# VH-VL binders against Epoxyqueuosine reductase QueH (queH): the designs that were tried, part 5

Target 1, 182 residues: Epoxyqueuosine reductase QueH (queH), of Dehalococcoides mccartyi (q3z8v0)
Amino acid sequence: MAPKLLLHGCCAHCTAYSFKYWQEQGFAVSVYWYNPNIHPFMEHQSRLEAMRKLSAEMGFELITEPSYHMAEYFKNVSANVDGRCRICFDMRLGQTAAYAAGHGYEYFSSSLFISPHQKHQDAVCSAEALAKETGVRFAYADLRKRYSDSRHITKPLDLYRQQYCGCVYSEYERFGKPNSPA

## First folded at step 5 (VH-VL)

Design s6 (from i6 with heavy chain S31N; framework fv_indenebart)
Fold by ESMFold2-Fast, scan of step 5:
Structure s6 (fold): chain C 182 residues (1-182), chain A 120 residues (1-120), chain B 115 residues (1-115)
Amino acid sequence: as target 1 above (182 residues)
Amino acid sequence: EVQLLESGGGLVQPGGSLRLSCAASGFTFSNYEMSWVRQAPGKGLEWVSSISSSGSTIYYADSVKGRFTISRDNSKNTLYLQMNSLRAEDTAVYYCARDRGYSYGDFDYWGQGTTVTVSS
Amino acid sequence: QAVLTQPASLSASPGASASLTCTLRSGINVGTYRIYWYQQKPGSPPQYLLRYKSDSDKQQGSGVPSRFSGSKDASANAGILLISGLQSEDEADYYCMIWYSDAWVFGGGTKLTVL
């Protein structure tokens, strides 16, 4: 039997090549959807539907949490908005590692490691700490150079295109109108 | 099919240095935490150091802190142990071990060991 | 004071059962730790046997027979490796291990003689 790896999917575009990569490394891969950092709810649903479409096209198992945990996200982030990305990684990777530990997965990883837009080293540090805490192996690969390959896989599928990272803070940072430099 | 092969051991005078290597094959090396464990002649096992799959998290036994450095090169499937300021007490067979399992500590494959003798 | 203490030697007859103990230092509660067991035969590297924290948190090593099992004795503050139906091939050194204070800590080892 191939070793079981639970792959956290942050979005369909990042997941496509990440799934292919870990499958090619000899793992039996299931994709896990837990993204309470995506706001508002309809944005979360659009991204989840893109992931469901990718799951059907690529033939992987998609495991979804039944509840949208937006309240937990804000409880954890509101006191430290400047450090929110690390808190967000700890939440998503922590839930993934916990699910993996409870359901017989030897390994966990994330599609976060393909994105050129994420705080890569913070995500690695979060995952490695959680691996030690839970006893589930963290499978690491720096796939940032393969980001274009992932988008090549999803291009013909005409998937929903996100316009910001996920949280309301990232939307404001992209679209808000800060005062221009004098 | 999993193979771990240690090398770099030998006879060294106190205060000298050695670098041990562990060549891994038959598995995806970059997915596993690796450890060095030593055993003095006729004595028990002593854990020396561990390094996470990415290399970002490292732990050392108190007896070797500041003298030994663990590292890995995932592109070469090789684990290293740089040993400086060697003492007679460091005389041992050094094993590299792969740590696999749901709850770290399942050292499921070990190399055959390489002998380090610190003597004058 | 050693974190883990094991008897240096133990003898038992073929077909009998052997209980190998791994005692945690006073002040370290055995109930909170996952205890790992390793077997080593002369001239060979160690082999992973099993780990035991509780009946709901335990794992057998690949290919390790069910006659090897783990348990705990809370009153003795000790982990226990039970080997039932002893065979001559079970003659070996046995080591326990825990993760304590950011370190893997081995016991001193017990030499099991089957005679």
Scores: ipSAE 0.000, ipTM 0.511, lowest interface PAE 12.6, mean pLDDT 87

Design s8 (from i6 with heavy chain E33W; framework fv_indenebart)
Fold by ESMFold2-Fast, scan of step 5:
Structure s8 (fold): chain C 182 residues (1-182), chain A 120 residues (1-120), chain B 115 residues (1-115)
Amino acid sequence: as target 1 above (182 residues)
Amino acid sequence: EVQLLESGGGLVQPGGSLRLSCAASGFTFSSYWMSWVRQAPGKGLEWVSSISSSGSTIYYADSVKGRFTISRDNSKNTLYLQMNSLRAEDTAVYYCARDRGYSYGDFDYWGQGTTVTVSS
Amino acid sequence: QAVLTQPASLSASPGASASLTCTLRSGINVGTYRIYWYQQKPGSPPQYLLRYKSDSDKQQGSGVPSRFSGSKDASANAGILLISGLQSEDEADYYCMIWYSDAWVFGGGTKLTVL
């Protein structure tokens, strides 16, 4: 009945309210898991299991890529580590838009837009360029003020809590420098 | 209360320029796509241009490409249309419209319009 | 040829139903498009009525009475706005719109006269 929106989930904690928000806007929402930027593999699996638990609790469809594309991530970012966040957004949002185009979704979005810790404008620019390229419409909302609402939904579920953004570079930035973790 | 108020219209000679503004209030302007739609006297609606919530994605009608520039200032809650190389066929009432639900295509609120007359 | 074609005028009596058509150019399949409908009364800006792609992909505008509905006629390659139980306040110009070739395209509009 409702128009279909494919929501990229970067983690369970950001996805909870993002899913609720887009459902309340009148969309039939499926959540898409594609996060090759999460390392090492066990960290990726812990976060994916948290997403599976959230999916069961909230009742949404969770679509997961069968392959862990860590090698593709490093191939794309190793020559330009300083620009890795934009490359990472292009990979994740690009795969989401491509999946949407191939599977009858009219819209795509991401839980990235709720996180106060992301390079928000870079993610928006990536999504808008991909919408133009693929013909899939990008549904945008700045949900950073609703981040606490998403945390409120997930707190009772006792889900795995991440300690860094995802990639090994972000882990080193968090833990490898003087006064980290602070 | 959602309000859109256009301004900047007037009489201008062919080849001249005008800048239209649309002041938005009563909603989170930075979360919505915005569009300009015009209507020539006694004629139908013609879409002119649309701009995404961030301003990064822009579309134009073929009739205005290269002459008109849509822009927005989210800190001022204002949408703009810079019109250059104006022609008699650009004479119309120009409406500002909000796209509901982040590019649903249902323009749910419109301003009252501002009149642009291009004549010598 | 125009992407969208609407009859210039249509007349109907109070209490009757009016079926307004929006025909897509040959080569453009109406089945793939979401069609938006707008109402405009003299001296007023347009008002969004509804959008219709299919029975599973449709939406009514806020405050728009249920007697307004959308559908399609595949054999005519046309979108349809149905207004049932016509009232004098329904006298207006009606426009259809689609997203085609990176542009919002309006039909020429139909002036509905309610006797």
Scores: ipSAE 0.007, ipTM 0.522, lowest interface PAE 11.5, mean pLDDT 87

Design s9 (from i6 with heavy chain E33D; framework fv_indenebart)
Fold by ESMFold2-Fast, scan of step 5:
Structure s9 (fold): chain C 182 residues (1-182), chain A 120 residues (1-120), chain B 115 residues (1-115)
Amino acid sequence: as target 1 above (182 residues)
Amino acid sequence: EVQLLESGGGLVQPGGSLRLSCAASGFTFSSYDMSWVRQAPGKGLEWVSSISSSGSTIYYADSVKGRFTISRDNSKNTLYLQMNSLRAEDTAVYYCARDRGYSYGDFDYWGQGTTVTVSS
Amino acid sequence: QAVLTQPASLSASPGASASLTCTLRSGINVGTYRIYWYQQKPGSPPQYLLRYKSDSDKQQGSGVPSRFSGSKDASANAGILLISGLQSEDEADYYCMIWYSDAWVFGGGTKLTVL
């Protein structure tokens, strides 16, 4: 029996190759959706629907949390907006590791490690700390060079395409700042 | 500053071969998909081929499939297009373009183009 | 029949608005496609303007003025590039593009003349 790995999916586009990679490494992979950092709610739902379509096409199990913890995200972030990315990683990876520990997963990982747009080392540090706290093993691979390959898997599926990282702060940074291209 | 510089174009007879190069600078070349797009004299744009950032995924236009080969060398920050069995209808300016992985299909930077003329 | 059809030319006055159409072949539903728009001036390579699938799935290119916008006309099965407040520098060829059948497909292009 292949060891079980719970893969946090930050979006369908990052998850496609991340899932394929870990499956090819010999793991039994389930994908976990927990992204309270995506705002507003309809943006969250559009991205979740894209993940559901990817799940159907690639044949993986998708586990979704029934609650949208936007209020908890803002409670944790509002006192330290400049440090919000690390807080966001701790929330999403923490929930993933906790779910893994509670449901018999030996390993956890995330599609965050494929994105060239994330603070990669902060995400790694978060995951490693959570592995020590939970006893679940962190499976690490730097997949940033494979980001484009993940895009190519999702390209023919015409999935919803996000235009900002996820949070309202990132949306403002993309569209609201002086000299913003849009 | 993002720069893309094509080279390798020229005059060639039907049935001949050319290899185009696109030298990239000012960005992390290995993180971006790259494409070739051509434009025949006085005509519109025609997509030729695309290659993923790692080189693992490649697409070709039906008109060039089996004759052209796209490749890249990430250690040299260079994109290539090997063109074999050239035909008169391949006469065009060939542009190198960067495709943003995050915003797929956004060809946000283009080179100046290199001219390929296939004539007897 | 071509996958994407654009009128060859369009003329409009300075300060007016121009609507450039990109019509998808019968049987291809415009509602499912993300349409990309490119501008090309004589002697220059194309430049990316924007993409539009829906109001929730659209993106403006860097440095592209807000007077350029994308939309769709479902009844005509067409994508639309709207240029408001036309200026002389908007005179150019405009191309639409979609991903269809494992290929990037460009329309034939529309030459916009600002007179």
Scores: ipSAE 0.000, ipTM 0.476, lowest interface PAE 15.4, mean pLDDT 87

Design t1 (from a4 with heavy chain T31S Y57T; framework fv_lutikizumab)
Fold by ESMFold2-Fast, scan of step 5:
Structure t1 (fold): chain C 182 residues (1-182), chain A 120 residues (1-120), chain B 107 residues (1-107)
Amino acid sequence: as target 1 above (182 residues)
Amino acid sequence: EVQLVESGGGVVQPGRSLRLSCSASGFTFSSYEMSWVRQAPGKGLEWVAYISSSGSTIYYPDSVKGRFTISRDNSKNTLFLQMDSLRPEDTGVYFCARDRGYSYGDFDYWGQGTPVTVSS
Amino acid sequence: DIQMTQSPSSLSASVGDRVTITCRASQSISRYLTWYQQTPGKAPKLLIYAASSLQSGVPSRFSGSGSGTDYTFTISSLQPEDIATYYCQQSYSTPRTFGQGTKLQIT
């Protein structure tokens, strides 16, 4: 009866309100964890543990990809580091759309659309292309003005707080020295 | 080292406009959220505006909403605050601050401030 | 909006004294609490973040503690250069709000 939506979760803090939003729109929502862009492995695990705690608290189904595709991430981005964000979106949203197509989901979306730190238009373009390719419908809402609402849901839970987007490139860009001679 | 330098302050009559700028150096500007914080003479600190790293998410307190506009140009490492319909209570020193967002939510580096006086 | 109340509003202490300032939030802020130092005529400087973490380059005599609604900031052995106004700030919810400040004077 209720249309099924597979929601890619990039982190617990972005997922909390995104899940609530799509549930309120009348969807039967499952959350999908596939984030090979999070490095190193222990950082990935800390963020996944936060998502598991959120799943227990909010009562949603959490589907986790059993393999950590870090090697695939680096293979795909190493030749084009400047374009890595689009490649990263294609990987995560592509896997989500493929899972959706294979498991009877009518729609897919992502918690990426709540984050103020993401390249929003690149993520939208990626999702739209993947919807056309897979035949799964992309459910879009710009939830960036709801980011504070998502943080408000998760702060009482005292979940792990991430310091960078996810990849080693984003960690270096945030904390590394910008003035290196070349 | 991290540096933030404000400019554009001055003396202006009520109802007029000012545009403040903040020039950032010593870090990857496009990776950080930014905020403006003001301080009236002899008073405490008041947060005025927030902008996300991409510029797509913006927040204001009710005291300035509809009158102030925060923006950024990541290609020039510059943050702006457009202040319209200025009131005497907007008088103060305006600080540009680097904002550590959802990780800590603190302001880890501040500029020296630029003074704004709104008087008739 | 979350209201932040500091105590005391001002205090005087002698060099070498232990100084404690408190900050109370009108609701739980889950340790999203920061302490700043502002010397006269200068910008604020970050001292403590996440309630108890010392910012790099800040002297170890400064410390913070607390949880929920109640937080404390301590200077273990006051030095002359510590004369300043100290502010707490919450980042738990928007709008971000500051305490009214505690002016520290040395006798």
Scores: ipSAE 0.000, ipTM 0.466, lowest interface PAE 16.2, mean pLDDT 86

